# VH-VL binders against q9umr5: the designs that were tried, part 97

Target 1, 268 residues: q9umr5
Amino acid sequence: SYKPVIVVHGLFDSSYSFRHLLEYINETHPGTVVTVLDLFDGRESLRPLWEQVQGFREAVVPIMAKAPQGVHLICYSQGGLVCRALLSVMDDHNVDSFISLSSPQMGQYGDTDYLKWLFPTSMRSNLYRICYSPWGQEFSICNYWHDPHHDDLYLNASSFLALINGERDHPNATVWRKNFLRVGHLVLIGGPDDGVITPWQSSFFGFYDANETVLEMEEQLVYLRDSFGLKTLLARGAIVRCPMAGISHTAWHSNRTLYETCIEPWLS

## First folded at step 24 (VH-VL)

Design yk10
Fold by OpenDDE, look of step 24:
Structure yk10 (fold): chain C 268 residues (1-268), chain A 123 residues (1-123), chain B 112 residues (1-112)
Amino acid sequence: as target 1 above (268 residues)
Amino acid sequence: QVQLVQSGAEVKKPGSSVKVSCKASGGTFSDYAISWVRQAPGQGLEYLGEVIPMFHTRNYNKKFKGRVTITADKSTSTAYMELSSLRSEDTAVYYCARTKYDILEGFSDFDYWGQGTMVTVSS
Amino acid sequence: DVVMTQSPLSLPVTLGQPASISCRSSQSLVWSHGNTFLNWFQQRPGQSPRRLIYKVSNRDSGVPDRFSGSGSGTDFTLKISRVEAEDVGVYYCMQGTHEPLTFGQGTKLEIK
């Protein structure tokens, strides 16, 4: 039988967004038990990511316990960060494939309509004043705001991304790395036409340097230092990169071609 | 001035579906979320769900167990609420309402309302 | 779901006298960032609801200053300093802190 699939949604999202994905899985892998976690839906998705991690942990633990053969995670957008953190704090998870579906894994520094929607009176160049305050860090979107021009503030004020990345020293860094490395495969999905994840390479752990030049995963300090295990995972052949053009952010979970190419191979 | 104009009254049989529209004007449609609230005769208000056109996301009150579908058409600045498997208990006035999301200012829930659409479910 | 409990459900008031409506939530409406999303709506007979107060104590534009909102955590109050004839209707509190959004039962304000 197929391993159970757990789905985690993104910002302002809910289980409804994955109706097509469920159909695809059912058609190609009949009998698969798919659980879309309806936690922190809608505006609740703005709550701090650590709060979300705790909630999702409580939900996935019983599912994993009933599936000793292992489970697959499909985590969309903001959900991809939640899942990465989840796998970092869980010392007993049994995730075979962690599928990160267009997630800002290395953070967000966009000035898109998406950002303007959330911060109608602010620009990305000034958002650090908000997001790197104690108040700002109470919002999920600020928990993975990564301003390349204010690295000091990011490293010191980011209460989530900087920690799960091991960019700031903390007492759990070694354990989190060990836990995350329990994953069988890390499947990274994203593309240049996303329109929301900025830069889109963030979905592949690429990101801006201080000059806003996009560097690849292998050029990142977190990789070079193997701070949370990316270098180790790559070395063991556990990282899969699946870029795809022509897909907007809101369509990653509802594209058949994307599913067949980037998701389906890892659900066996 | 901001206006939400809803479609006309509906009379439906049990088991059928109804789709109510809500056209927004006087603002930028995509900058807001549209929610649906209903009110049975002589009763209080009940939240059904929300659509965020910008994000193409939808959230529903799980009480309705998948019977509610909320959609939005940005090209026409119109939101829709469809309720399936209608029951007599679904007889109510259905309202659309606007919500503004702002991280700094907070959530501005239901600052404008539609005029309401009466949906009667009877055999 | 968060249960919103209003008191009283019926409120007969003499013109010119003050009125007070209580709203209690089954859990705190305060976000971790400190905001509290408690709203008050007025629904006049035969009309759509109208928002009076947002975030506990902020009046919408056009709302007379005789209306005021207060409270914190789980206990909230709407006050009308001097009830006028046009104030007749049903008043609802609503929380926007937790999904799904929920309303109080409503308080019917009538003139004695």
Scores: ipSAE 0.928, ipTM 0.957, lowest interface PAE 0.5, mean pLDDT 96
Fold by ESMFold2, fold request of step 25:
Structure yk10 (fold): chain C 268 residues (1-268), chain A 123 residues (1-123), chain B 112 residues (1-112)
Amino acid sequence: as target 1 above (268 residues)
Amino acid sequence: QVQLVQSGAEVKKPGSSVKVSCKASGGTFSDYAISWVRQAPGQGLEYLGEVIPMFHTRNYNKKFKGRVTITADKSTSTAYMELSSLRSEDTAVYYCARTKYDILEGFSDFDYWGQGTMVTVSS
Amino acid sequence: DVVMTQSPLSLPVTLGQPASISCRSSQSLVWSHGNTFLNWFQQRPGQSPRRLIYKVSNRDSGVPDRFSGSGSGTDFTLKISRVEAEDVGVYYCMQGTHEPLTFGQGTKLEIK
């Protein structure tokens, strides 16, 4: 029988967005129990990511307890950061495949629709003033804002991303790394035509240096120092990279070819 | 300045569907979420859901999941609400209204409303 | 769903006298330590609702200064310092902190 699948949605999203993904799973893996977590829907997706992690943790505990052989996570966009935090904070998780579906794993730094729509009087170059303040850190989008030109502010002010990346010292770093490393596979999905995640390589743990040159995962300090287990996972052969061009941000969960190529093989 | 203009009244039979439009003018359509709220005769207000045209996201009140579809067309600055499997209890005035999701200033809910569209469901 | 309870449901008032409408939520409406998304709407007979107050106490442009909002947490109040004939209608509170958005039952203000 197939392991249960838990789905975690993105910003302004809800369980409705995953109707096509649910159909694909039902067709290829009949009998699979799929739960799309109906928490922090719509505007509540702007709540601090640690608040969301706490709520999602409470929801996944009974699902995981009923599936002692393990579960899979499919986590879309912002939801991929929630899921990575879950893997770190839960010493009792039994996740086999963590499928990160176009998620800003190394953060976001883009003059995108997010900026204009949520911060109508700001540009990416000055958003650090809001996001790296206690006020800004009360909103989820600022929890993963990563300004490559203000690294000192990011490292000091980030209440979420700098912590789960192990970029700032904290008392739980060793335990979080240990917990994260219990995952079976990390499946990274994204592509150059996403249009929202900036740089799109953030979905593969790539990100800008100070000159806005994209450094790939293996060039990142968090990888080189193995701060939360990324180098160890790669050495185990547990990291799967599945890039696909031609898919916009809103289409990752409704593209059958993407599902068949990048998701289906990992839903054992 | 800002105006939300809805389509005209509808009379429908039980079991059918209705689609109401809401055309926005006097502002930038993609800067806002468009929500739908209904009011049965002599009753209070009930939220149905929203669409965010910029991001193609929709969020529905769970009470109406499976029966309501809220969409937007950026090229015409028009939002739509479709309610299926109509019952007599769905007889109401249906309003559209808008929200600004500004992080710095805070959410500004329903600063402008459409004129309302009466939907009557009778056999 | 967050339940919004208004009191009174019917409010007859003499012209020129003050009026007060209470709204209580079944859970806190505080989003973060800085924002509470509680709104007040007025619906005059035969018209669409009109927003009067947003974020507890902020008057919309064009709303007379005789209208004021106050409260915190779960308890909120709309006050009219001096009721005028044009104030006849139904008043609704609404919370925007939790999904789904929910309204109070309404308070019908009438001139006696």
Scores: ipSAE 0.756, ipTM 0.866, lowest interface PAE 1.1, mean pLDDT 92
Fold by OpenDDE, fold request of step 25:
Structure yk10 (fold): chain C 268 residues (1-268), chain A 123 residues (1-123), chain B 112 residues (1-112)
Amino acid sequence: as target 1 above (268 residues)
Amino acid sequence: QVQLVQSGAEVKKPGSSVKVSCKASGGTFSDYAISWVRQAPGQGLEYLGEVIPMFHTRNYNKKFKGRVTITADKSTSTAYMELSSLRSEDTAVYYCARTKYDILEGFSDFDYWGQGTMVTVSS
Amino acid sequence: DVVMTQSPLSLPVTLGQPASISCRSSQSLVWSHGNTFLNWFQQRPGQSPRRLIYKVSNRDSGVPDRFSGSGSGTDFTLKISRVEAEDVGVYYCMQGTHEPLTFGQGTKLEIK
């Protein structure tokens, strides 16, 4: 039988967003038990990501326990960060494929319509004043705000991304790395036409330098230092990159071609 | 100047579906979320769910167990609420309401309401 | 779900006298960032609900200053300093801190 699939949604999402994905999985992998976790739906998705991680952890533990052969994670957008953190804090997870579906894995820094929607009176250039305050860090979106022009603030104030990345020293860094490395495959999905993830390469652990030049994963300090295991995963062939053009952010979970090309191969 | 104008009253049979519309004007449709709230005769208010047109996201009150579908059409600035498998208990006035999400200012829930749509479910 | 409990459910008031409605939530309505999303709505007979107060104590535009909201955590109050005839209707508290959004039972304000 096929391994169970656990789906984690993104900002303001709910299980409804994954109805097509469920259909695709059912068609191509009949009998697969797919669980879309309806936790922190809607406005609740704005709660601190660590809070979300704890909630989702409680939900996935029993699922994993019933699947000794392992499970697959499909984590969309903000959910991808939640899942990465889950895999970091869980010393006994049994995730075979971690599918990061258009997630800002290396953070977000963009003046997108989404940003403007959430911060109608703020530009990305000024968001550091908000997001890197204790108050701002109480919002999920600030937990992965990564301002390349205020790296010191990011490193010191980011209570989530900087920690799971191992960019700031913390007592659990070694253990989290060990835990994350339990994953069988890390499947990174994203694309240049996403329109939300900024830069889109963030879905592949690429990100801006101080000049807003996008550097690839292998050029990132987190990779070079292997702070949470990216270098190790890559070395053992456990990282899969699946870029796809022509996919908007809200279509990653509903595009059939994307599913067949980037998701389906890792559900068997 | 902000207005939410809903479709007219509906009379439906049990087991059928109803779809109510809510057209927004006087503001930028995509800047807001549209929620649906119903009120049975002589009863209180009950939240059904919301749609965020900008994000193409929807969230529902799980109480309705998938019977509610909320959609939005940005091109027409119209939100829709469909309720399936209608029961007599679904007889109510259904309202759409606007919500503004602003991280700095906070959530401004239901600052404007539609005029309501009476849905009667009877055999 | 968060249960919102209003009291009283029926509120007969003499014109010109003050009125007070209590709303209690089964859980704290305070976010970790400190905001509290407690709203008060007025529904006059035959009309749609109208928001009076948002975030505990902020009056909407056009709402008379005789209306005031207060409270914190799980206990909230709507006060009307001097009830007028136009205040007749049902008042609802609503929390927007937790999904799903939930309303109180409503308090029917009537003139004695």
Scores: ipSAE 0.933, ipTM 0.961, lowest interface PAE 0.5, mean pLDDT 96

Design yk17
Fold by ESMFold2, look of step 24:
Structure yk17 (fold): chain C 268 residues (1-268), chain A 123 residues (1-123), chain B 112 residues (1-112)
Amino acid sequence: as target 1 above (268 residues)
Amino acid sequence: QVQLVQSGAEVKKPGSSVKVSCKASGGTFSDYAISWVRQAPGQGLEYLGEIIPKFHTRNYNKKFKGRVTITADKSTSTAYMELSSLRSEDTAVYYCARTKYDILEGFSDFDYWGQGTMVTVSS
Amino acid sequence: DVVMTQSPLSLPVTLGQPASISCRSSQSLVWSHGNTWLNWFQQRPGQSPRRLIYKVSNRDSGVPDRFSGSGSGTDFTLKISRVEAEDVGVYYCMQGTHEPFTFGQGTKLEIK
């Protein structure tokens, strides 16, 4: 009787990463069909996000078709951006809860361990030269790189984030907003001790201004213009914010207290 | 110098499990992915999977997903590969090798290899 | 899975003469503009593999300059300009563009 749950993984992940999350769901919601989409695993998680969106779209169609009452999405890290794009491009999605698990929804601007591991000779201040090029945009991590000091280059070069945010003219912007607004709830999860998502408030649609001061969701232009539906969702009471301190980036899907507090209530 | 040193040869019975270790030295363990590759006698090379210790992520060749478990211990700079439900066809030399995931310079796959560990599955 | 096909499987060669090994993939190995994760490995008798070439044509440290790699898309070649006695062994191509990573079946180089 519980709605099926679809899980979308992050960078370098595979279905193994979510084994504890699956156990928690089975204990609290027995009989729930949970599918961790096993696509773009490992190295292939670095492929362009639009390629990933297309592949994940094909995988979710039969699952949604078998569940006319609706499904839930749990989307981790980079996977939360894939899921937001899915909700925009699918005219016929039936997602009730979109659970965004520490996802860089407004982008990423951090000299984190992940950045140093993938770009060991670069720094956040100069990565725009790589990421804001046609070459760089063919890697997923650059598809959501958001340098607050080069917003003109971001708006011009971003092949993914600027489009799904409605920050650049697009012939389908109205349809994408309409599609996204069919979601029942948007559940935003993240916290200050994540250590990777930078600023961590990106998980809640917050981000830096040009002085690296964090503006919260309600202060963002994309919210104020309601460019993809955030203001409308908040006005409906459909946005749930669930911050939790003390959780590192790789531990969100394996923390029982986080699951019970932030995820479990939304798996109707 | 960079070295990958593996545990010694094993003789196992069908249906049992084997766990092979791979200790890295002469570098920063957390900067690399550790992969496992096997070679049956007189045959070619076959990829089993990898672990990225820094991010605690694992990715397996789906041919072996139900039987292969790859782990790592950052404090000892050691990766492990466990193969369960052994069959005679699993008789092979098992190698560890490392990868650098530098996006700008390009992926540097299997630039160093362990010496290999013979695993023999026999009655 | 991407199938990697090597030709020939057995390559007898006269000392001092050139050798050439072909490797074909069942699909393009191009990741992005100019990025192709195609590698060549040498396995001498009784030894573990050693990387010779990475990213199609880049020679690894300590590899003699008589080894060279070339190719694009689905068709790749390893060349040895002058075969020496120590070159005896099995040569493998490997692709890292698609999961799972896959190897060619190997080419045994032997001296006539």
Scores: ipSAE 0.799, ipTM 0.886, lowest interface PAE 0.9, mean pLDDT 92
Fold by OpenDDE, last read:
Structure yk17 (fold): chain C 268 residues (1-268), chain A 123 residues (1-123), chain B 112 residues (1-112)
Amino acid sequence: as target 1 above (268 residues)
Amino acid sequence: QVQLVQSGAEVKKPGSSVKVSCKASGGTFSDYAISWVRQAPGQGLEYLGEIIPKFHTRNYNKKFKGRVTITADKSTSTAYMELSSLRSEDTAVYYCARTKYDILEGFSDFDYWGQGTMVTVSS
Amino acid sequence: DVVMTQSPLSLPVTLGQPASISCRSSQSLVWSHGNTWLNWFQQRPGQSPRRLIYKVSNRDSGVPDRFSGSGSGTDFTLKISRVEAEDVGVYYCMQGTHEPFTFGQGTKLEIK
């Protein structure tokens, strides 16, 4: 039998977005129990990510308990950050494959359609004034806003990303690293034609430096310091990078070729 | 001069499907979300679901168990609501309504409504 | 789902007199950032609903100042200082804090 699959959605999303994914899994891995978690759907996905992590934790614990052989996680967009945090706070998770599907794992910094839509009177260059305030940090989208030009504010005000990255010292850093390292495989999926994740390399833990030059994962301080286990995971062959061009952000969960190439191999 | 103009009244048999349209004008369609709300005769209001045309994201009231499908065509500034497996209890006036999502200013829930579409389900 | 309970359900009022409608939610409607997504709608006979109040106490454009909204947490009130003939209809409170969005039962305002 196949291990259960748990799916976590993205911003303003719901289980509807994964109807094709469910079809693909059912077709290629018949009998797989797939659970798309209908939590924090729609506008509730704007709630603080830690609140979401707590809610999703309550939902996945029973599923994991009934699957002693392990489970797979497929986490899309914002959901990828939720899942990473989830695996960091759970000392007893049994996740075999953590599939991060076009997630801003190293944060977001761009004038995307989402930004323009939610902040019609703001630009990425000014969003730090909002997102790095206590009020701003009550919104999920600010929880992973990573302004490379205001690193001090990011490190001190980011209540989510900076913490799960271990970029700011906190009493749970060591334990969270230990917990996250329980994952069997970390599958990173994304691509240059995404159009939303900015930079798109964020899906692979790449990100801007102070000059907005994109650095790869191995050049990031979080990797060099192994602050949450990336270096360790890579060393033991547990990180899989699956880039794919020609896929827009809203198509990652519905593209058959992407599924077969980047997702399916890790569901067996 | 924002307007939401809905399609005309429908009469359907039980078990069939109905698709209602909502055309928006007087604003930028992609800047808003479109929600659907229904009202049975002499009853209150019931939320069905929402679509964000800009991102093609949908959220449904789980009460309807997948019977509701909401779509949108940005090129025509039109949203659609399809309800399948119709029952007599689905007889109601169906409304579309607009919502603006602005983190700073707040959400403008249902600031404009369509004129409503009467859907009658009878054998 | 969040249950919205209005009272009274029927509200006969003499012209020129004040009116008050209560709306209670089964759980808090306050988000962690402080916003409360509580709205009031008016539905005149044979018409579509019209939003009167948003975020508890903000009047929509064109809404007379004789309408006012107040409240916090789980208890909210819509008041009409001087009822006019055009105010006849059904009034609904609606919460947008929790999915799915839910409405009160409605309060039917009539002239005595």
Scores: ipSAE 0.927, ipTM 0.957, lowest interface PAE 0.6, mean pLDDT 97
Fold by OpenDDE, fold request of step 25:
Structure yk17 (fold): chain C 268 residues (1-268), chain A 123 residues (1-123), chain B 112 residues (1-112)
Amino acid sequence: as target 1 above (268 residues)
Amino acid sequence: QVQLVQSGAEVKKPGSSVKVSCKASGGTFSDYAISWVRQAPGQGLEYLGEIIPKFHTRNYNKKFKGRVTITADKSTSTAYMELSSLRSEDTAVYYCARTKYDILEGFSDFDYWGQGTMVTVSS
Amino acid sequence: DVVMTQSPLSLPVTLGQPASISCRSSQSLVWSHGNTWLNWFQQRPGQSPRRLIYKVSNRDSGVPDRFSGSGSGTDFTLKISRVEAEDVGVYYCMQGTHEPFTFGQGTKLEIK
């Protein structure tokens, strides 16, 4: 039998966004128990990510308990960060494949349609004033805002991304790394035509330097320091990178070719 | 001026489906979310769901157990609400309303409403 | 779901007199960032609902200053300082803090 699949949605999403994914899984892996977690749907996805992590943890614990052979996680967009944090705080998770579906794993820094939609009077160059305030950090979108021009503010004020990355020292860093390393495979999915994740390489733990030059995962301090286990995972062949062009952000969960190429192989 | 103009009244049989439209004007359609709310005769207001047309994200009231489908066409600035497996209890005036999401200014919940669409379900 | 309880459900008022409607939520409506998504709507006979108050105490554009909203946490109040004939209708509180959004039962304001 196939291992259960748990799906975590993104910003302003709900289970509806994954109707095609469910169809694909059912068709190619019949009998798979797929659970799309309808938590923090809609505007509630703007709640602090740690609050979301706690809620999702409560939901996945009983699912994992009923699946001693392990489960797969498919986590879309903002959900990918929630899942990474989830795996960091859970010392007893049994996740075989963690599929990060177009997630800003290394953060977000762009004048995207989403930013303009939620912050119609702000530009990415000024968002640090909001997002790195205590008030701003009460919004999920600010929890992974990563301004390369204000690294000091990011490191000191980011209450989520900087912590799960181990970029700021905290008492749980070692334990979180240990927990995250329990994952069997980390499948990173994204692409240059996403249009939302900025830079798109963030889905692969790439990101801007101070000159907005995109550096790859292996050039990042979090990798070089193995602060949360990326270097270790790569070394043991546990990281899979699946870039795909021609897919917009809202299509990652509904594209059949993407599913067959990047998702399906890891649902065995 | 901002207007939400809905389609005309509908009479449907039990078990059938109804699709109501809501055309927005006087603003940028893609800057807002569109929600649907219904009101049975002589009763209160009930939230059905929401769509963000720009991102095609939807959120539904789970009470309806998948019977509600909300869609949007950005090219025509029109949102749609389809309710399937109609029951007599679904007889109501259905409203569309818009919401502006602004993190700094706050959420402008239902600042404008459509004129309503009466849907009658009878055998 | 969050239950919104209004009181009274029927509110007969003499012209020129004040009116007060209470709305209580089964859960706190305050987000961690401090905002409270509590709205008040007016529905005149035969018309669509109209938003009067947003975020507990902010009047919408064109709403007379005789309308005021107050409250915090789980207890909210809509007040009309001097009721006018045009105020006849049903008033609803609505929470947008928790999905799904929910409304109070409505308070029918009538002139004695």
Scores: ipSAE 0.930, ipTM 0.958, lowest interface PAE 0.5, mean pLDDT 97

